Miniprotein binders against a7ua95r516to809. Designs and how they scored, part 38

Target 1, 294 residues: a7ua95r516to809
Amino acid sequence: ASLSLLSISDLVPDLQFIFFWMSNAIEILYFIQQKSPAYMQTIELMDDKAGSKESLLSATISANEEAMTILEEVIMYTFQQCVYYITKTLYVVLPGLLDCNPFGTEPSSEQCRRAAGVCVCAVCVMPEAVRRVVSVFQTTSDLLQQYQVHSEIQSQMFAYLFFFTNVSLFNQLIDKGPARGWFQRSRVLQIQASVKILLDWAKGAGHNHLAQKFFAKFCSTVTILASPPQQLSQMSWKALCAEHPSLKPVQLHRILTQYQLMAELGPLPIWQPSSEDEAYIYRTVDLLESFENH

## First folded at step 12 (miniprotein)

Design fj7
Fold by OpenDDE base, fold request of step 13:
Structure fj7 (fold): chain B 294 residues (1-294), chain A 83 residues (1-83)
Amino acid sequence: as target 1 above (294 residues)
Amino acid sequence: DPKEKVEAMLRAAERLLEEARKALEEGDFERAIELAEQAIWKIMRAMYEAEKYGTDPEVDLKLYEILEKADQILERAEEELKK
């Protein structure tokens, strides 16, 4: 109940605090890791005054190990907290993406100036539902940059957020799509265009590879559902498996079954699973994606 | 007429596709990407309008063919910019 009111803007103060500590902990950790060998060498080169050298070396090693362990825990904790808060905001705004119509406005004649990663050009009149999703990602990017968070941690953050987004959108589409009419080709084309706007943003933000990787399953699903019946009906199960390797057999089978029902094609023998996949298409436990495998 | 509009969009996408192909052949990969992306958006809108207003299935297939070709140009141009 209470989570439905949280915007990303409401979480910015808390996220700022978390990113501050995360960034500082990373910086200190790297400092210790880089300087520790030099300090140890310096101690090793000291004159052995009455066994004090070994004691100092042992104490320094122990202190560095303890400090690094604590810093790693702080980094992990702060990372998890950031992900937790950001994914909550995504969870609220992502359903709007599936209902979005990006074709409602004609693109203005204004040239898309790709200058600063978010082409808010008037041509890209980003539908409000897409803008809300992009705003979560953009705010996250801005905070990561503001606090100069290490690039590896930034990449891991976006990887997880894209993963979460893909899982959420995929599961919603598979579970609720038939009932909400999201499998209607006109609605699928809207979804495809909305996701393209998000992917174009990710590309402009420098996250193209991560976005393509982690959105592959949702994009494959939407691509199949957007395909003309005349073309898709000519594709074999094996060809579809090869073209969409991100989809499990049970997922592909469900998508094709729903497509068939929506397009009123009747049973298509060409879409019959292979003998090898036949056992897997009944594994309904594998139909929806899990959030745990990241 | 919605049909005429879709056909006009199809023709516009074909022109953009040809320009993108030419840019790719000339080694102007950035321009090829821009033109291919414009073609893709034009096609996606045309497909939506075609589906919404009911157009000839042949037009729908042609739009899809152009989309695939535009995606291929885009992919190739992006790969060349990474080298």
Scores: ipSAE 0.671, ipTM 0.891, lowest interface PAE 0.7, mean pLDDT 89
Fold by ESMFold2, fold request of step 13:
Structure fj7 (fold): chain B 294 residues (1-294), chain A 83 residues (1-83)
Amino acid sequence: as target 1 above (294 residues)
Amino acid sequence: DPKEKVEAMLRAAERLLEEARKALEEGDFERAIELAEQAIWKIMRAMYEAEKYGTDPEVDLKLYEILEKADQILERAEEELKK
């Protein structure tokens, strides 16, 4: 057995330390970028004595390039460490989304109110499994704001966290879904509601465009699986590909196969792949997503 | 009666959707968003309960249609508020 941090709250001290140094490195980098041209211009105005102007200019350029290189490496390293700690937490909490019931009896959570705007109905409840995921995202957002991390770096971090979430949920559904009963439509409808809570959090946090981009594959999967049989069975393969471009042919084929099985629509395939896609529906190397894709 | 509960949720969602549409036309975008969100959650809950208890396919299709329309109203209201 090895030690593993299971809660984002246990990681906050380490994350604070890393964000502190990342933010400092970013500030120094931007200072060098903003102030170096003025200093270089001052050198240009100096008297040229035995080529001292060229030597000083060359040394200044070299020092700036070395400093910027070091700072960029520090920023990249600290960014990767933040992502490492945060995704270890996400990895632990994400599977619960596939097993939880977001349709609880009564809404009682302040997070439900904030994640979905003002909640005035008894339908909106954030289950513990969803709260754990939202807590990871919210804590990350709060720390980024606390340390005044530049918006571009914040966007890159959430792009990766949403990408990681999408890959993790998609791969678990494809890989474990048949054995765990996750392709049952009542379960899919629960998953759909849980994902909507995450998407609503992302929208309220100002990351809607990133969530739309990086959750697309899992959202398309859930949308297909949640569709009424009368509606889905009338759609051609080509129409489904056009509506869900984030899904590779092998992925779409697997999802439709599971859908047809669980909806008890008989053994004869309803959706016939196009001729060009037919070669790709059995490419199992493309079935699961890589965590290295951005 | 679970079937009557689902149908009541559908009726409530339809009323919320119509009120959201009216709020959108009147320029009350925050209220339109609030009402559309309430409709969406009512329908999502209704779809789950309908599937769990079993209902006829026409109810299932109607719930799906209304969910799609509520999503569209929400999206439009949010775009207008952003302006």
Scores: ipSAE 0.750, ipTM 0.920, lowest interface PAE 0.7, mean pLDDT 84
Fold by ESMFold2, fold request of step 13:
Structure fj7 (fold): chain B 294 residues (1-294), chain A 83 residues (1-83)
Amino acid sequence: as target 1 above (294 residues)
Amino acid sequence: DPKEKVEAMLRAAERLLEEARKALEEGDFERAIELAEQAIWKIMRAMYEAEKYGTDPEVDLKLYEILEKADQILERAEEELKK
């Protein structure tokens, strides 16, 4: 069955091959970019044999442009292939974050309590669902470092993986949350803690700014859902939009509707959308996020 | 007694938060971060326990307020440490 082939450990040999070629293509592209202007300048300073000088200049320009085009295509293709394989495994493991209990082991171990500041103890009690997601991110990070992939490309890779994670979790919560009971506040608090573990991994890995940017929609959703009714009911629609700019009006409206149902609150006048937003809260085409990268 | 556990967690988180605030004021940003993280985890657990066992809404509000303050201290300390 194909599920066994989606494990990140099963994909490592293929990913090693792809990262090898991607890293080599990047290094060659950088070399050409660095040398091309200097070499063209050297040709311009050569002794005056007008015919041969113009011919050499034209051939050098054509070779550089063709080589750069080919290398850029190789880099883009290998990048997309890495993303394809990694997100396939990520898609399989992400739903488990919405169903796990990150609190089940924290107070039961006196040894972990005595070493509460030690990162190793926290990792030892990590829920398996969270561990599986962290393993995908960690394996990706290890491979990128092993093959010395340029730091800008590493950042772009994690930007997309965090984007994908955010979209996947948000869409599943919105789509399946009512049927699965994921909007119950005790469940939301568990989800909040599980996401905190992911954010802590990203911070320790040097990707804090990317995680803050690309998890913003899901984190805002969880923050709203975790808020006590006494505080949230005092925040106007305008204030909520300002505090959570990553949420579209239709998304905020859906989140507040689910919150009202779970907290057994009636419609609140303070949560009525602004006149500007009224047309947007019913746009169900905008409810779910697209996986398309822009 | 779940109420007793939540109240103990609340008191422990309040102590951690006060220590974190003082570490931040003294410029010990690494310690402020460690203490704020410990407070955040304690409060997240306490909020879950309070919700699960139906503990006092006033406790729920207090836990949430402390969580927000701990997050603010954490962010402030992390910004200062980067400088």
Scores: ipSAE 0.748, ipTM 0.920, lowest interface PAE 0.7, mean pLDDT 83
Fold by OpenDDE base, fold request of step 13:
Structure fj7 (fold): chain B 294 residues (1-294), chain A 83 residues (1-83)
Amino acid sequence: as target 1 above (294 residues)
Amino acid sequence: DPKEKVEAMLRAAERLLEEARKALEEGDFERAIELAEQAIWKIMRAMYEAEKYGTDPEVDLKLYEILEKADQILERAEEELKK
């Protein structure tokens, strides 16, 4: 099947199988870790009939260690498979988020219809492109809950998915943004609103901290690009570096350069990198984020 | 008029911001969050419309200032709900 046709819904049966084994392996591993000490103590308290106790203890220790090793491998493998499939679906739907206009449909009624039972929350009027992205995350959340996957593994999975999403969106914006007009302030405002809907979902799902952490670079980029020229032109390079520490100097310099071109601003001495950062702004290898840094 | 619409949205956002501030001061953090979020969405839409229709830069700056204030209220209210 072409990657373009792959939906998260198509992967649900395969993901269910993987999550089932992952959850079971975690549960068994936890059981062994919790019960093995008590079991060993029970063997130690047995009468030493002809050296059988030491042999039984050694055999039991060895069997538990082998079992735990196998279970850890199963957990790691199943985790990687889940991430692989989910990130494939994200890769397909994420570009649509950058082209999304969440403002295109005038909400007919100004007020959030929470009072009228029609949740006109930004989630209920979620643009289709945003909905597709949220659906991947929501399906993942639902599966993790359905199979009662350990909370730590859930957090690790969401951390990686948010990381992947941030890297993907950031790289696409930096690389393709100029050519696609995504640096136009009106487009940036659309992107900002679309990402806000996603972040609001993550907040509602209990992943606010992870989302804020792992989306920081993309959010910083969009925040700078969405800033009024009058405001941003008053901010020094040093102030921008301090306010957006997730951005490397080369990244900030690229963003400001594109902003300057888009806003038709003359050279701004206030945006000149410090002497310390001047060497780093030319490190084009550091411009795009790597997917391997997690 | 698109300009009048943006100005109306600005005024609506200012009202929501003030209500959010009052709710925060009263210790109604849930209401403060709701109102701040509504203000933020109104402002973001107003900024988009302002940019799309080429409205007064002063209005754009004012929208940005209100956005920052709304975000601050939101953050404060969320922090208080976590205690």
Scores: ipSAE 0.662, ipTM 0.888, lowest interface PAE 0.7, mean pLDDT 89
Fold by ESMFold2, fold request of step 13:
Parts: C-alpha cells; sequence; structure tokens
Structure fj7 (fold): chain B 294 residues (1-294), chain A 83 residues (1-83)
C-alpha cells in the first residue's frame, strides 16, 4: 500500500478521535477558568476553624495550576496531531493546483448553486485538483464544527493550514516552475483563477482575514506574474517592493527574471534593485520559504 | 472569433461593473458584492483567453483596469456591509 495517495477521508476516524479529546480538554479548561474565581471566593468566606482555610486555599490554587498545565499540554498535543495528519494530506494534493485549468467549461445553473462550500458564478468550473484541496479544508471545517471546537483554536488551525499551503505552493512554483512551464502567463492566469476559488472558499468559511494574511507571498507572486507587460514594465523596483512587502529581494528578483523571460522583453534587466537591496538579490538561502518560519 | 468573444466578455464585465457601482451608490451592498464578483470572474476568463490567443495588448490593459475597479467596488461594499 502506498502512503503517497492518502486521502482526507481515510484520516477522518483518527481526526474524529483527536478532535473529540481536544474539544473536551478545551471545555474543561474553559470551565476551570470561568468558575475558579467563584469557588476560591467561597473558600475565603468559610469559617477558619482549625486554620485549614489557608491550607485548602493554597492546595486549590496548586491543583488548578497543575490541571490547567495538563489540559494545555493535551490541547497542544492534539492540535499538533491534527495539523500533522491534515498537512500530510495537503502535501499530496497541493501540487495539482498548479497544473489545472479552471476555465475548462461553462458553468451550469446547478454549478452556480452553493454546493459543498464552493460558489463559482457565471464562468467558473471547479477542477478536480482544486476540489481535492477544498475537500481537505471543508472536511477540517466540518469536523471542527461537529466537535464544537473553540473558535480561537479553529482560527489557529486554519492559520497553520493556510501558511503550509502558501509555503508549499510558493516553493513548488519557484523550484519546478521553469521546467513545468508554470511561468507562462496563460498558466499563471489559470493558477490565479484556481487560487481565487480557494480564497472564495476561505471567505465563505469565515477565514478571509487569515487567508489574506497567510497567502500573501503566493498571491503577490501570482499578481506580479499575471500583470500585463505594459503595466508591469512601468513600475520601478521600489514600487514593486512597496506593493509586495511579503516578497524578499531574492524572491522578487527571481519572479521578475522569469517574467521578463516569458514576456520576451529582452535580456537587459528592466527592474533595477535599490542600492539597499542589491546585496540581497542573489542570497539563495533566502529564496525558498521554511515550513517553520511563522 | 476569439477576439470578438473576448470583446463581448469585456462588454459584459463593464455592464456588471456599472450595475455594481450603482448598487453601491444605492446602498445595496450585498447586490454590489454579487455583481462585482461576477465581473471579476468574467474578466479573469477574458484575460486568459486574450493571452492564449494573442489579442491586442490594449484589450489586456483594459481588462486589467476593469479588474482593479471591480476589486475596489468589492472592497468598499464589503467594508460598508461590515458597519
Amino acid sequence: as target 1 above (294 residues)
Amino acid sequence: DPKEKVEAMLRAAERLLEEARKALEEGDFERAIELAEQAIWKIMRAMYEAEKYGTDPEVDLKLYEILEKADQILERAEEELKK
């Protein structure tokens, strides 16, 4: 059996177990945090018959601290396990997003209905590659809602999933893009549309802010590559840096180099790095993103 | 035929953008969002077809301009609805 063809549906039983325990730990922690002051106050109102009031208060404080520490560890561990399982599924399906054509067919009225958390009006079709990525996000969202996981934890989980997605897509584009033809503008426009479907899912799921924040580098890359040559060639290096602060100088330089090549704008560089950035445009150690840089 | 199709899509997107602008002025922010999104998708399809078939660069620039305007209407409508 091959682990390289892992689907999210195969992981649901394990995820249900993990989400169950995470949700229970969160609920107990919340109860302790909300009810502990009232309980401590009732101890302080007790008669101090044999001096046991001070000892009980001290022991109660210690027990609360130990319980909260254990619960926080359970929450952290279960969170990390959820992220581990889900990102392994994402790793398998994300590269296909760079190879799909979202403009394949005209949508029907049935496709304009909001089925399965995706609404693509008028001219959009959800290709299978995009559907597989959306399915991972939607299944995650469904499980989080099913187990009533606290909204802050849900937000943190999607922040990590969007961060992982951004790093994975950016690194694949930079590393494999020249050989795969992914820097051709017609392909970039297809990628832009596929990412738009994903961003629309995030907006409809209540995660628009997180998606805008954690997809910034990949979205900036696609925005630059999709820009008309007549418009982009009129922009200075400094203007591009200001519009795309998520891109490091070496990254922007690489993207513009590929753009100039594919748009056949000649061999002489159009965009001259500022004096401050010129030392950094060849720092290849900074080219790819780390999955741990967050 | 491809050039005519792209130009028809551009005209359809311009109509959607004008309707979105009017909805925004009238305070119908949900309608403005809906129309702006429809314009955005029409424009993205048109840009892809224009690039694939090598249509006039001036058409490409106009599509890009309309895309930016549609994004601005969408952002403003969403901001107003948030209030």
Scores: ipSAE 0.738, ipTM 0.915, lowest interface PAE 0.8, mean pLDDT 84

Design fj7
Fold by OpenDDE base, fold request of step 13:
Structure fj7 (fold): chain B 294 residues (1-294), chain A 83 residues (1-83)
Amino acid sequence: as target 1 above (294 residues)
Amino acid sequence: DPKEKVEAMLRAAERLLEEARKALEEGDFERAIELAEQAIWKIMRAMYEAEKYGTDPEVDLKLYEILEKADQILERAEEELKK
């Protein structure tokens, strides 16, 4: 099937199988870790019949270590497979988020209902493009909950998925943004609103801290680009670096340069990089984020 | 008039902001969050409309000021609910 047709729903059967093994392996690993000391103590308390106690203890230790190693490998493998399949579905739906207009519908008189985990506030009729992204995350959450996957593993999975999402969106915005007109303030405001819906979902799902952490670069970029020229033109390079520490100097410089072009501003001396940062703004290799540094 | 629409949205956001502030002061943190979120969405829409129709820069600045205040109320209310 072409990647373009792959939905998260199509992967659910495969993901269910993987999550089943992942969850079971975690449970068995924890069981061994918790019970191993008691087993060792029981062996230690046995009568030393012909020196067999030491051999039995050694064999039991070795068997537990081998079992734990295998279980860790299974957990790692299943985790990687889940992430691989889920990120493929994200890759397909994420571009739609940048083209989404959440303001296309008249604000309904309905109050924002945060309580349902999805800001189903009729004021926030979640645009279809945002809904598709949220659906990937929600399906992942539902599967993790269904198989009672340990909370730490859930957090690690969401951390990676948010990381992947941020890198993907950031790189697309920086690379394609000028050509697509995504640096126009009206388009930026649409993007900002679309991302806010996603962040509100993440908050409702209990992942607020992770979402804020891993979306920081994309959010900083969008925040700068959404700023009115009158406000942003008063901010120095140093102030912008301080407010947006997630952005590398080369990234901030690119954003400001594109903002200047979009807003038809002349050169702003106040945005001139510091002498310390001047060497870094030319490091184009650092402009785009890498998927490897998780 | 698009300008009048944006100004009406601005006034609506200001009212929501004030209600959110009052709810926060009264210790109704859930209501403060709801009202602040409504204000934020109203402002974001107003900003979009303002940009789309080329409204007065002063209105744009006011929208950002209200947005900042609404975010502050939201953050404070959320912090209080976690206690």
Scores: ipSAE 0.667, ipTM 0.889, lowest interface PAE 0.7, mean pLDDT 89

